# Designs tried in a protein design chat: VH-VL binders against q9umr5. Part 102

Target 1, 268 residues: q9umr5
Amino acid sequence: SYKPVIVVHGLFDSSYSFRHLLEYINETHPGTVVTVLDLFDGRESLRPLWEQVQGFREAVVPIMAKAPQGVHLICYSQGGLVCRALLSVMDDHNVDSFISLSSPQMGQYGDTDYLKWLFPTSMRSNLYRICYSPWGQEFSICNYWHDPHHDDLYLNASSFLALINGERDHPNATVWRKNFLRVGHLVLIGGPDDGVITPWQSSFFGFYDANETVLEMEEQLVYLRDSFGLKTLLARGAIVRCPMAGISHTAWHSNRTLYETCIEPWLS

## First folded at step 24 (VH-VL)

Design yk6
Fold by ESMFold2, fold request of step 25:
Formats: sequence, C-alpha cells, structure tokens
Structure yk6 (fold): chain C 268 residues (1-268), chain A 123 residues (1-123), chain B 112 residues (1-112)
Amino acid sequence: as target 1 above (268 residues)
Amino acid sequence: QVQLVQSGAEVKKPGSSVKVSCKASGGTFSDYAISWVRQAPGQGLEYLGEIIPMFHTRNYNKKFKGRVTITADKSTSTAYMELSSLRSEDTAVYYCARTKYDILEGFSDFDYWGQGTMVTVSS
Amino acid sequence: DVVMTQSPLSLPVTLGQPASISCRSSQSLVWSHGNTFLNWFQQRPGQSPRRLIYKVSNRDSGVPDRFSGSGSGTDFTLKISRVEAEDVGVYYCMQGTHEPFTFGQGTKLEIK
C-alpha cells in the first residue's frame, strides 16, 4: 500500500550507504518497494551532473510506469540536485514527496576538509578559476560551486546550477518550472552541524550574499521571482522544512530520529 | 616513508569470516581512499572495493554479492576488510592499496600497496 | 564491467632488448573530456604489486626511465627500452575510469 521509494545517492556513495535507511523503511512501512539507484557509484559520482541526470532519468522511467499512483524520491547531498533537475526535465513524472536530504540546493562555498580532500592546492577564494572554466564544469562538484564574490562568473559559466535555478536563460525554462511544480511535497532536511554543505542553509535554499551574510529562501531572487516555482510551492503549502542539529553530513541516512521525524511522515 | 602494514596470515574453514587490517603510517590517513585487491594463487588481481574515511563512503565490487565489508578507524589510521561466508575459491593474498582523489591533478590510483595477507580457506 | 585484455600473456625477452606489452579495454577509458585513468603495475616474484605508470604515460617516482607508457581511448602500451634482469615479473594494466576498477590478465616477463 505504500508508494515505491527511489533513492538517489551523493558524492562517492553507493547503495551500501543507505543500508540503515532501507532497514528503517522496512521496519516502519513493511512492504514498501525501495530502489537505491545503482548508477554513477563511487568515482563516477564526479561525472557532469547533466550526464548523471540523463542516466538516472532512464532508470526511473520504468519504476514510475509501474507505479501509476506515484513514487517518492529520497535524494542525498549532490543527489538532491540530480533529483531537482529530474523533476524539471521529466514532463510525465509522478513524484509525490521529493525529500532533499542535506543537499546543496543553492550551491556550495565551503573551505572544509572535504574541499581540501578533493582540491588539496586550492582555497574557496580561488576555486572559481578552476570551476568557472569549461574544464572545471566537467566535474560534478564544480556544477554547483557558487562563489558569492564572483556572481557574474557563476551566472555565465555554470552549466547546471544557474540553469536549474532559473538564474540564466534557458529555452525550456517555462516547461522546467511547470514540470517541477507537479511534485506533491518538497521536504527540505539539513542542519547546522552538517560540516560539509556551506552554508548549511543551502539545503533550505538559503545562501550567502556578497558579504557572506546568509539570506534565507524567501530573501533569494530565485524565490522572489519564482523562477522555478519555489514561491508557488510555498503558497500551496507544499514545502516542508525539517532542520535537525547534531547530525554530520555522513550521518543523515543512518540516524533513526531524523528518519522518524523528517522522512517517515512523507512516505505515504 | 609511507607504509601500509597488514595483519598476518589466516587459515579459515568454509562458511566462516575473516577480517584483515591495513594500518597506514608515514602519511595522513584521512587524505586517501583505501582499496582492497586480492590475488588467488598463480592468478591475477581482482578489485574488491574501497572506503573513503573522510566521507565515510564505501563502494564494493558487486561480484562479491554483499559478502565484503570494508571499515576504517581514523583514530588508529587502520582500514579493515571482512569477507564472510568463505568458500575455497576465496583462498588468496589480500592487499590494501591507496588512492588520492585530486581533481586538478587527476586521480592517483594504488600508489602504495600493503605487503599482502594470505587467507587460506580449507576444511 | 570493463574488460582489460593484455597481450602477450607470456613475454620471453633477451637481456638488453626492448619489450612491449599491449593492453586493450572494452570501453573508452577517457574521463568525460580529459584524463584517462590507465595504470601499469609490476609484480616481482613473491612481492606486492608496484605502480610503474599512472594516467597512461606518467612514470611514478623511482621508476627507471627505460619504462614508458602510451596510448589513448582503448589501446595502450607499456614499453621497456632495454630489459634488465630485475624486470622479471608480471605486469598488469588497470583502468580506474569505470566502476568497478578492473585489471588485465597479466603479462609474465621472463629472460630467455
């Protein structure tokens, strides 16, 4: 009786990362068909996000076709950006709950140990030189790098985030907005102790202004202009915000309290 | 100076489990991915999977059908590989090796290897 | 899985003569529009593998300049310009572009 659940993983993940989440769903909602999409695993999660969107699109079509009453998406970290793009490019998706699990929805500008791990000789202040180039945009991390001090370069060079946010012109922007708005609920999950997503409010469509002051979702131009439907969704009562402190980036899918509070209610 | 030091040889019965350790020294453990590779006697190399301690992510070769579990302990700079439901064909030398994921310079795979751990599965 | 095919599987060579090992992949090893993650390893008798070449043609630190790698796409070659006695062992190519990582069958180099 429960709708099927499709899980889209984050950077360096595989289906193993979600073993606890799968256990929680099985225990609380027995009989739920859960599919963790086994694409772009591990190293392949660094491939361009549009390449990942295309591959995940092909994988979700048969699952959605077999579930005419709808499906739910649980999309973790980078996977939340893949899922948001899926909802925009698919004319015929039947997603009820889109659960965005600590995803950098407004981008990333973090000089954390995770950034140093991937770019040992770079800093957040100079990474725009790499990411806002054609070469850099061939890596997934650069597809959502958002330097608040080089917004003109971001708007011009971003091959992914600026497009799905409606921050730069795209001939299909009107259709993408229409498709995204077919979702039943947008469930935003994240918290201040994440340690990777920077600012952590990116998981709630917040982001830095030029002074590195965090503006909340309702203060963002993409919201105010309703460029891809956030204002419409909020007015419809379709946006759920579920912040939780005390959870590090790697623990969102393995915390039972988080699952019971923020995820389970939306897996109808 | 960089070393990956593995635990000693093991003899196991079919159906049991084995856990091999790989301790890194001379470098910073969290800067690298740790992978596991095995080599049956007189045969080639076979990739088992990797762990990235910084991200707490694991990625396994699906050939092993969930029998491989890779873990890490950052405080001791040690990675572990556990293989369950052992079969005679699992008799092999098991190696750990490291990878650097540097996006600008490119991935540097298996630049250092452990000495290997012989696992013998016999009744 | 990407299949890596080495040839020859057995390579007897006279000391001081050149040697060449071919490695062919079932898929392109080009990462999107840039790097190619094709590596070469040497395993001397009774030892762990040692990396010789990474990213097709980059010699690892401490590897003699008589070793060189080349190739692109699906076709790769390891060359030894002048074989020495210490070069005896098994040579493996490995691809890291596609999950899971896969190795060639190995080429046993021996002095005839």
Scores: ipSAE 0.773, ipTM 0.876, lowest interface PAE 1.0, mean pLDDT 92
Fold by OpenDDE, fold request of step 25:
Formats: sequence, structure tokens, C-alpha cells
Structure yk6 (fold): chain C 268 residues (1-268), chain A 123 residues (1-123), chain B 112 residues (1-112)
Amino acid sequence: as target 1 above (268 residues)
Amino acid sequence: QVQLVQSGAEVKKPGSSVKVSCKASGGTFSDYAISWVRQAPGQGLEYLGEIIPMFHTRNYNKKFKGRVTITADKSTSTAYMELSSLRSEDTAVYYCARTKYDILEGFSDFDYWGQGTMVTVSS
Amino acid sequence: DVVMTQSPLSLPVTLGQPASISCRSSQSLVWSHGNTFLNWFQQRPGQSPRRLIYKVSNRDSGVPDRFSGSGSGTDFTLKISRVEAEDVGVYYCMQGTHEPFTFGQGTKLEIK
């Protein structure tokens, strides 16, 4: 039998967005128990990510307990960060494949339609004033705002991303790293035509330097320092990078070709 | 100037489906979320769900157990609500309403409403 | 789901007199960032609901200043300082802090 699949949605999302994914999984892996976690739907997804992590943890624990052989985790967009944090705080998770589906794993910094929609009077260049305040950090979208021009504020004020990345010292860094390293495979999915994740390489732990030059994962301090285990995972062949062009952000979970190429191989 | 104009009254049989439309004007359709609320005769208001056309995301009141489908067409600034497996209890006036999401200003819930669409479910 | 409880459900008022409607939520409506998404709607006979108040105390444009909203946490109040004939209708509180959004039962305001 196939391992159960747990799906975590993104910002403002719900289970509806994954109807095609469920169909694909059912067709290609009949009998797979797929659970789309129906938590923090809609505007609730704006709640602090740590709050979400706790909620999702409560939901996945019983699922994992019933699947001693392991589970697969598919996490879309913002959900990918939730899942990474989840795997960092859980010392007993049994995730075989962690599939990060177009997630801003290294943060977000872009003037996207999404940003303009949520902050109609703000640009990315000024969002640090909001997001790196205590008030701003009460919103999920600010929890992974990563302003390369205000690294000091990011490191000191980011209450989520900086911590799960191990970019700021904290007493749980070693344990979180150990926990995260329990994952069998980290499957990173994203692409240049996403239009939302900015830079799109963030889905692969690439990100801007101070000059907004995109550096790849291997050039990031978090990798070089192996602060949460990326270097270790890569070394043991546990990281899979699956870039795909021609896919918009809202299509990652519904594109059949993407599924067959980047997701399906890791559901066996 | 902002208006939400809904489709006309519907009479449906039990077990069938109904699809109500809500056309927005006087603002930028994609800047808002559209929600659906219904009101049975002589009763209160009940939230059905919401769509954010910009994000193509939808959220439903789980009470309806998948019977509600909300869609949107940005090209026509129109949102739709489809309710399947109709029951007599679904007889109600269905409203669309607009919500503005602004992190700084706070969410402006249901600042404008459609005129309502009466849906009658009868044998 | 968050239960919104209004009181009274029926509110007969003499013209020119004040009116007060209470709305209680089963859970706090305060977000961690401090916002409270409590709204008040007026529905006149045969009409669609109309928002009067948003975020507890903010009055919509065109809403007379005789309407005011107050409260915090789980207890909220809509006040009408001087009831007028046009105020006849049903008033609903609504919370938007927790999914799914929920409404109070409604308070029917009538003129004595």
C-alpha cells in the first residue's frame, strides 16, 4: 500500500484548491489516503505562522501515528514554510517525502500582485517598516518577509523565518536541525514563471543578496553553516530540485505534467 | 457607485442545482473578495463562503459539506455561487457581498451587498 | 463555530428614544495583532443588509452619527442615540475574526 499523503495549503487557500491533486494521486496511486488539512483556511491563514504550526502539528500527529511506515507531506506556497517548521519542532515525525510546492522557503521580497492586494499603499521597499514591527509579525506574510536591504531588521525582528533558518541564535536550533534531518527527501518545486514567489529561486532556498543578486542555495549562509541541515541533506542525496517553467503560482497543485514530473515520483 | 448586481429569482426542484451570479461594478473587481450569504424567509443571515478572484482561492463554510461552489470571472467582474443537491431548507434569498482586505487598514467586511436572489426549492 | 448572541431579539422603541443592542461572541474576536472584526448590519424591510459599523466602532460613510458601536473581546454594543422611523428593521452583528463568519440572530427594531 502507498504511504498516506498529507497536504498543507497556502495563503487564503482551502482544500478545494487541491481537488486536481487528489484526483491525480488517486489515479496514479490508487488507495492512497490523502488528507488535506482543513485548518487556517481563508483569512485564518494570515495568523502567525507559529500558531499555524501548532495547529497543524495537532492535526498531523494522529495521522503519523497511524502510519508507522511513514507519510508524505505536500505543502503548497506558505504551507511549505509551515511544514518546514513543523518538521523542525517535531522530534518524532515520520515524513518520508517533504514536497515543498512553490514555497518561499528562503522568504519573500517582491512587488507582486499579492503584495499589492494585501498592501495596496505599500511597496516592497517600505514593507520592512511594517513587517519587522511586533505588530507586523502577527501576520503570516510578514513572518517570511525577507528584506535583503534590511538584514539587521530581518535577523532581529523576524520571529519565524530567521528562527527556522537558524539565522538567529536560539536554544532550539540544534534540536530543530536534528528533527528536520529526519526527513527522507526534501523535494523542492518551483519555477521562473511562478509570478508570486519572489525571487522564484526562494523555492529552492536561493535568495537575494544586498544587491538583489540571486544566490543559489549553496551560497547561502544557512547552507554554508548547515544551520538547519540543508548541507547535510544535500550531502546524503536527500534534496531534490524540480524546477519547471511555464507554471503560474496558482497552477502548481493542478498541473498534470508538474505532478507527474515532480510530485508523483516521490509518492511511491 | 459600487454595485453588486445579482441574477434573477430561481425556482428549483429538490436535488437540482442553482447557480447565482453577482456582477460587480464601480470598483476594481480583483481588489476585493466576494462572499455569499443567505437568508431563509424570516430567518437570520448565514455565511456560505468566499472567493478571492485575485488569488483564485476559495473558502467555504464547512456546514454545507461541499454543496457550495463559488467561482469568479475577472474578465466580466462576476462571481458565481452554485448550490447543489438542493433541499427545501435551501429556500432563501442569497446575497453576494464585497470585502476589502488591507493589512494596514484592517479588513472591511461586507461593505457592499447585492440586491439578493430568491431561490425557491419546491417539489 | 463562533456563536454570536444578540439581545434583545425584539426591540420596541419610542421615536426619539435611545436604543441599545448587545452582541456577545462565544470566543474573543480580537486578533493577535489587535484588530477586532465585529460588524453591525441593518436590514430594512424588503432590503439587503447594509453595513453600519465595522471593526467594532467605525461608522460607514452615510451612516448617521446617532449610530455608534462599542465593545471589546466578546461583548459588543450598537447604540442608537435617537431612534427615527427609518431605523425600523433588523440589526445583525457579525464576526469576521474566525472562519466561518457568523452572524447574530438579529434584533428586530420596531416603533412603539
Scores: ipSAE 0.931, ipTM 0.959, lowest interface PAE 0.5, mean pLDDT 97
Fold by ESMFold2, look of step 24:
Structure yk6 (fold): chain C 268 residues (1-268), chain A 123 residues (1-123), chain B 112 residues (1-112)
Amino acid sequence: as target 1 above (268 residues)
Amino acid sequence: QVQLVQSGAEVKKPGSSVKVSCKASGGTFSDYAISWVRQAPGQGLEYLGEIIPMFHTRNYNKKFKGRVTITADKSTSTAYMELSSLRSEDTAVYYCARTKYDILEGFSDFDYWGQGTMVTVSS
Amino acid sequence: DVVMTQSPLSLPVTLGQPASISCRSSQSLVWSHGNTFLNWFQQRPGQSPRRLIYKVSNRDSGVPDRFSGSGSGTDFTLKISRVEAEDVGVYYCMQGTHEPFTFGQGTKLEIK
């Protein structure tokens, strides 16, 4: 029998968005128990990510307890950051595959139509003034805003991303790294035609340097210092990178070829 | 000049479905969420759900789980609400309304409303 | 679901006199850091609702300054400093802080 699958949605989502993904899992892995966590739906997806992590933690505990052989996580967009934080804060998680589906793992820095939807009078160059304030950090989008031109403000003001990336010293850093390293596989999914995640390589722990040149995961300081375990995971052969072109941000969970190529093999 | 124009009144039998349209004008359709609210005769207001065309997402009041479907067509700037398995209790005026999700200024909830669509469910 | 309780449900008032409508929520409407998505709507007879006040105390464009909103946390008030004949209708509070969004029962304002 297959391990249970827990799905964590993205911004403005609810369980309905994953209908096609659920169908694919049912067809290829009949009898798999799939739970799309029905928390922080719609507008509530804008709540601080630590608040969301706390609520999702409470929801996954009984599911994991009923599946001692392990569970899988499929975490879409913003949900991938929630899931990575879960893996760090839970010393008793039993996650085998953590499938990060086009998630801004190293943050976001882009003037897309999606950003302008929520910040119609702002630009990426000026958004740090909003996001790197106590007020801004009370919105989930600002919790992973990562301005490469204001790294000192990012490191000081980020209440979420800088902490889970181990970019700022904190008393839990060693424990969070240990907990994260208990995952069986980290499956990174994304692609150049996403149109929302900027740079799209953030889904693979790549990000801009100060000149907006994309540095890949292995060139990032957090990797080189092994701040939260990426270097260790890669050395274990536990990181799977599955880039796919031609998929827009809203289509990752409804593309059968992507499912069969990047997701299905990891749903043991 | 923002305007939300809804389809006309409908009379339906119990167990059937109804689909109400809401055409938006006077703004960029994709800049807003479109919500649906109903009002039974002589009663108060009840939220059904919303659609966000920019994110291709929808969120429903769980009270109506499985019975309500909200869709949008960007090319016609029109949102739709379909309510299935109709009961006499579903007799109401159905309104669409819109929301602007501006983080800096705060959410502007239901700043404009449609004229309403009366749906009568009777045998 | 957050329960929104209005009082009074019926409010007869003399023209030119003040009116006050109370709205109480079953839980706090504060969105993390003091943004409070408490709104007031007016529904005149035979018409769609019209928003008057958003975020507790912000008056919409074109709403007369005799309307004001106040409150915090779970307790909110809509005041009309001098009631005019055009103010007849039903007034609803609504919260947008918690899903699903919920409305009060309504307060019917009538001229004595």
Scores: ipSAE 0.794, ipTM 0.885, lowest interface PAE 1.0, mean pLDDT 92

Design yk8
Fold by OpenDDE, fold request of step 25:
Formats: structure tokens, C-alpha cells, sequence
Structure yk8 (fold): chain C 268 residues (1-268), chain A 123 residues (1-123), chain B 112 residues (1-112)
């Protein structure tokens, strides 16, 4: 039998967005028990990510307990960060494949339509004033805002991304790294035509330097320092990078070719 | 001026489906979310769900157990609400309403409403 | 789901006199960032609902200043300082803090 699949949605999303994914899984892996977690749907997805992590943890624990052989985790967009944090705080998770589906794993910094939609009167250049305040950190979108021009503020004020990345020292850094390393495979999915994740390489732990030059995962301090286990995972062949062009942000969970190429191989 | 104009009244049989439209004007359609609320005769208001055209996301009141489908067409600035497996208790006036999501200003819930669409379900 | 409880459900008022409607939520409507998404709507006979108040105490444009909203946490109030004939209708409170959004039962305001 196939291992159960747990799906975590993105910002302003719900289980409805994954109807095609469910169909694909059912078709290619019949009998798979797929659970799309309808937690923090809609505007509640704006709640602090740590709050979301706790909620999702409560939901996945019983699922994992019933699946001693392990589970697969598919996490879309903002959900990918929730899942990474989830795997960091759980010392007994049994995740075989963690599939990060177009997630801003190294954060977000872009004047996208999404940003303009949520912050009609702000630009990415001045969002640090909001997001790195205690008030701003009460919003999920600010929890992974990563301003390369205000690294000091990011490191000191980011209450989520900087912590799960191990970029800021905290008492749980070592344990979280150990927990995250329990994952069998980390499958990173994203692409240049996403249009929302900025830069798109963030889905692969790439990100801007101070000159807004995109550096790859292996050039990032979190990798070089192995602060949360990326270097270790790569060394043991546990990281899979699956870039795909021609896919917009809202299509990652519904594209058949993407599913067959980047998701399906890791559900067996 | 902002307007939400809905489609006309519907009469349906039990077990059938109804699809109501809501055309928005006077603003940028994609800048807002469209929600649907219904009101049975002589009763209060009940939230059905929401669509965000910009994000292509939908969220539903789980009470309806998948019977509600909300969609949006940005090219026509029109939102739709389809309710399937109709029952007599689904007889109500259905409203669309607009919501603005601004993190700084807060969420502006249902600042404008459509004129309503009467849906009658009877044998 | 969050239960919104209005009182009274029927409100007969003499023209020119004040009116007050209470709305209580089954749980706090305050977000961690401090906003409270409590709204008040007016529905005149035969019309669509119209928003009067948003985020507890903010009046919409065109709403007379005789309408005011107040409250915090789980207890909210809509006040009309001097009821006019055009105020006849049903008033609803609504919470937008928790999914799914929920409304009070409605308060029917009538002129004595």
C-alpha cells in the first residue's frame, strides 16, 4: 500500500485548490489516503505562522501515528514554510518525502501583484518598516519577508523565517536541525515563470544578496553553516531540485506534467 | 460609483443546480474579494463563501459540504455562485458582496452589496 | 463556528428617541495584531444590506453621525442617538475574525 499523503495549502487558500492534485494521486496511486488539511483557510492564513504550525501539528500527529511506515507531505506556497517549521519542531515525525511546492523557502522580496494586493500603498522597498515591527510580525506574510537591504532588521525582527533558518541564534536551533534531518527526501519545486515567488529561486533556497544578485543555495550562509541541515541533506542525496518553466504560481498544484515529473516519483 | 449587479430571479426543482452571477463595476475587479451571502425569507444572513480573483483562491463555509462553487472571471469582472443538489431550504435571496483586503487599513468586509437574487426551490 | 447573539431581537422606538443594540460573540474577535473585525449592517425593508460600521466603531461614508459603534473582545454595541423614520429596518452584527463569517440574528427596529 502507498503511504498517506498530507497536503498543506497556501495563503488565502483551502482544500479546493487541490482537487486536481487529489485526482492525479488517486489515478496514479490508487488507494492512497490523501488528507488536505482545511486549517487556517481564507483570511486566517494571515495569522502568525507559528500559530499555524501549532494548529497543523495537532492535525498531522494523529495521521502520522496511524501510519507507522511513514507519510508524504505536500506543501504549497506559504504552506511550504509551515511544513518546514513543522518538521523542525517535531522530534518524532515520520515524513518520508517533504515536497515543497513553489514555496518561498528563503523568503519573499518582490513587488508582485500579490504584494500590491495586500499592501496597496506600499512597495517592497519600504515594507521593512511594517513587516519588521512587532505589529507586522503578527501577519504570516511578514513572517517570511526577507529584505536584502535591511538584513539587520530581518535577523533581529523576523520571528519565523530567521529562526527556522537558524540565522538568528536561539535555544532550539540544534534540536530543530536534528528534527528536520529526519526527513527522507526534500523535494524542492519551483520555476522562473511563477510570477509570485520573488526571486523564484527562493523555492530552491536561493535568494538576493545586498545588490539583489541571486545567489544559489550553496552560496547561502544557512547552507555553508548547515544551520538547519541543508548541507547535510544535500551530502546524503536527500535533496531533489525540480525546476519547471511555464508554470504560474496558481497552477503548480493542478498541472499534470508537473505532477508526473516532480511529485509522482516521490509518492511511491 | 461601485456597483454589483446580479442576475435575475430563479425557480428551480429540488435536486437541480442554480448559478447566480455578480458583475462588478466602478472599481478594479481583481483588487477585491467577492463573497456570497444568502437570506431565507424572513430570516437572517448566512455566509456561503468567498473568491479572490487575484489569487484564484476560494473558501467556503463547510456547512454546505461541497454544494457551493464560487468562481470569478476577471475578463468580465463577474463572480458566480453555483449551488447544487438544491433543497427547499435553499430558497433565499442570494447576495454578492465586496471585500477589500488591506493589511494596513484592515479588512473592509462587505462594503458594497449586490441587489440580491431570489432563488426559489419548489416541486 | 462563532455564535453572534444580538439583543433585543425586536426594538420598538419612539421617533426622536435613542436606540441601542447589543451583539455578543461566543469568542474573542480580536486578532493578535489588534484588529477586531466586527461590522454592523442595516437592511431596510425590501433592500440589500448596507454596511454602517466596520471594525467596531468606524462609520462608513454617508452614514449619519447619529450612528455609533463601540465595544471590545466579545461585547459590542450599536447606538442610534436619535431615531428617524428612515432607520426602520433590521440591523445585523457580523464577525470577520474567524472563518466562517457569521451574523447575529438581526434586530428589527420599528417606530412606535
Amino acid sequence: as target 1 above (268 residues)
Amino acid sequence: QVQLVQSGAEVKKPGSSVKVSCKASGGTFSDYAISWVRQAPGQGLEYLGEVIPMFHTRNYNKKFKGRVTITADKSTSTAYMELSSLRSEDTAVYYCARTKYDILEGFSDFDYWGQGTMVTVSS
Amino acid sequence: DVVMTQSPLSLPVTLGQPASISCRSSQSLVWSHGNTFLNWFQQRPGQSPRRLIYKVSNRDSGVPDRFSGSGSGTDFTLKISRVEAEDVGVYYCMQGTHEPFTFGQGTKLEIK
Scores: ipSAE 0.931, ipTM 0.959, lowest interface PAE 0.5, mean pLDDT 97
Fold by ESMFold2, fold request of step 25:
Structure yk8 (fold): chain C 268 residues (1-268), chain A 123 residues (1-123), chain B 112 residues (1-112)
Amino acid sequence: as target 1 above (268 residues)
Amino acid sequence: QVQLVQSGAEVKKPGSSVKVSCKASGGTFSDYAISWVRQAPGQGLEYLGEVIPMFHTRNYNKKFKGRVTITADKSTSTAYMELSSLRSEDTAVYYCARTKYDILEGFSDFDYWGQGTMVTVSS
Amino acid sequence: DVVMTQSPLSLPVTLGQPASISCRSSQSLVWSHGNTFLNWFQQRPGQSPRRLIYKVSNRDSGVPDRFSGSGSGTDFTLKISRVEAEDVGVYYCMQGTHEPFTFGQGTKLEIK
């Protein structure tokens, strides 16, 4: 009756983090098959995002094959970048709703407590020296670090984000755009009180310009050039924006009001 | 001076639960992951899981079949390990240890350990 | 789970002589292209474990220079160049590259 739901977790997560989300789905959509992918848990969430994409791809193939009517993705934080890459690299995905739950879709540029936790001797102003190096790109958090004051280094050194955004030319750009556009809906969730995603508008494809002024999705070059399909999706009415204030980064998957407002309507 | 101080020894009956505390001092509690490791008599060391107070995340060794719960209280700089449905095989010394996830210097696993807490499960 | 196999399990050594402990993993411990999270711990009688070596070969602060670590991939070695009486105890290797973290069985070092 209901399409299967696949859940992809974030940094340092495991399936335990989604226990409340699973309860909400079971209450409102009984009989829904929900799979929280138990891969790259804990420390392994720091592995390069392309390694994670490859592993998650292998895990979702049999689930999608058994559900020819389609599946839904709920992807939290870093997991939303993994899911967006999956939608691009899989010629054969059948995802209806891609629900991006406070994910840094345009990248991250903030001196948050979690950044200091991983880089205790660095500041956002100098982290580009670590992240835009070959060995820095071997860690997932650097795969989406986006320093607006070193955009030339970002565009040249990013092994992940600049590619999936179509910000750097590559031979698969046309195929990736075609694959991504097969999604039924893109549901963007986030809010100003998140406290980790910086700017929080990254969850809605907004980001800083060189003056650290936030430009919204429709002002971004990747949107204007339609480099991976955002403009096309918006024109189809396939992008849903569901901002909610008052929710911290660790609470998105355990807030019933958020679930009922932003997630439940898309789990057909 | 960094110190991890654990709660005292406990004797428990099979089927009950135990909760061991680990209070950190001499450093910044939220800068570290806190892990739990046990050592049964005549056996080696066995990892139970970890909590990361900064991210409010937990990751457990699946061997313990959902019987283990590891938590942290940032306000008291204290981590806890609770093991439920105790069996005689759970008799062990339980240690807490900390990890620094420093990407530039490399992960520094279990650089400091608590003194250990003996848990004896007997009928 | 990654299996960590130590040898020997019992190691009697004459004071002042060298000692060598081997640790083999069932999978590579290399993190992508870089670091290898292989650690060595010493547990003296009646005490908590103490870290000696992290990341294969890095000596922890306060650890005498007679301790050294080496190896790569799946094969690792802890060496003590000259065993002293204070070195009595059990030595464990541990890997932190793969979840769950796992330890070797331990090597009991004794003075003969």
Scores: ipSAE 0.772, ipTM 0.872, lowest interface PAE 1.0, mean pLDDT 92
Fold by OpenDDE, look of step 24:
Structure yk8 (fold): chain C 268 residues (1-268), chain A 123 residues (1-123), chain B 112 residues (1-112)
Amino acid sequence: as target 1 above (268 residues)
Amino acid sequence: QVQLVQSGAEVKKPGSSVKVSCKASGGTFSDYAISWVRQAPGQGLEYLGEVIPMFHTRNYNKKFKGRVTITADKSTSTAYMELSSLRSEDTAVYYCARTKYDILEGFSDFDYWGQGTMVTVSS
Amino acid sequence: DVVMTQSPLSLPVTLGQPASISCRSSQSLVWSHGNTFLNWFQQRPGQSPRRLIYKVSNRDSGVPDRFSGSGSGTDFTLKISRVEAEDVGVYYCMQGTHEPFTFGQGTKLEIK
């Protein structure tokens, strides 16, 4: 039998967005038990990510317990960060494949329509004033705001991304790294035509330097220092990178070709 | 001026489906979320769900157990609410309403409403 | 789901006299960032609901200053300083802090 699949949605999202994905899984892997977690739906997804991590943890623990052979995680957009954190804080998870579906794994710094939608009166260049305040950090979107021009503020004020990345020292860094390394495979999915994740390479742990030049995963300090285990995972062949062009952000979970190419191979 | 104009009254048989439309004007459709609320005769208001056209996301009141489908067409600035497996208890006036999301200013819930669409379910 | 409880459900008022409606939520409506999404709506006979107050105490444009909202946490109040004939209708509180959004039962304001 196939391992159960747990799906975690993105910002302002719900289980309904994954109806096509469910169809694909059912067709290609009949009998697979797929659970789309309807937690923190809609505007609730704006709640602090650590709060979300706790809620999702409570939901996945029973599922994992009933699946001693392991489970697969498919985590979309903001959900990918939730899942990474989840795997970092859980010392007993049994995740075989962690599929990060167009997630801003290295953070977000974009002037996209999405940003303008949420912050109609703000530009990305000024968002640090909001997001790196205690007030701003009460919003999920600020928990992974990564301003390359204000690195000190990011490192000191980011209550989520900087911590799960091990960019700021904290007492749980070693344990979180150990926990995260329990994952069988880390499947990173994203692409240049996403339109929301900025830069799109963030889905592959790439990100801007201080000059807004995009550096790849292997050039990142978190990789070089192996702060949460990326270098170790890559060394043991546990990281899969699956870039795909021609897919907008809202279509990653509903594209058959993407599913067959980037998701399906890891559901066995 | 902002207006939400809904489709006309509907009479349906039990077990059938109804689809109500809500056309927005006087603002930028994609800048807002559209919610649906219903009101049975002589009763209070009940939230059905929300669509965010910009994000192509939908959220439903789980009370309806998948019977509600909310969609939006940005090209026509129109939101839709479809309710399937209709029951007599679904007889109500259905309203669309607009919500503005702004992290700084806070969420502005249901600042404008449609005129309502009466849906009657009878055998 | 969050239960919104209004009191009273029926409110007969003499013209020119003040009115007060209470709304209590089954859990706190305060977000961690401090905002509280409590709204008040007016529904006149045969009309669609109209928002009067948003975020506890903010009046919509065009809403007379005789309407005021107050409260915090789980207890909220809508007050009308001087009831006028046009104020006849049903008033609803609504919370937007927790999904699904929920409304109070409604308070029917009538003139004695």
Scores: ipSAE 0.917, ipTM 0.950, lowest interface PAE 0.6, mean pLDDT 96

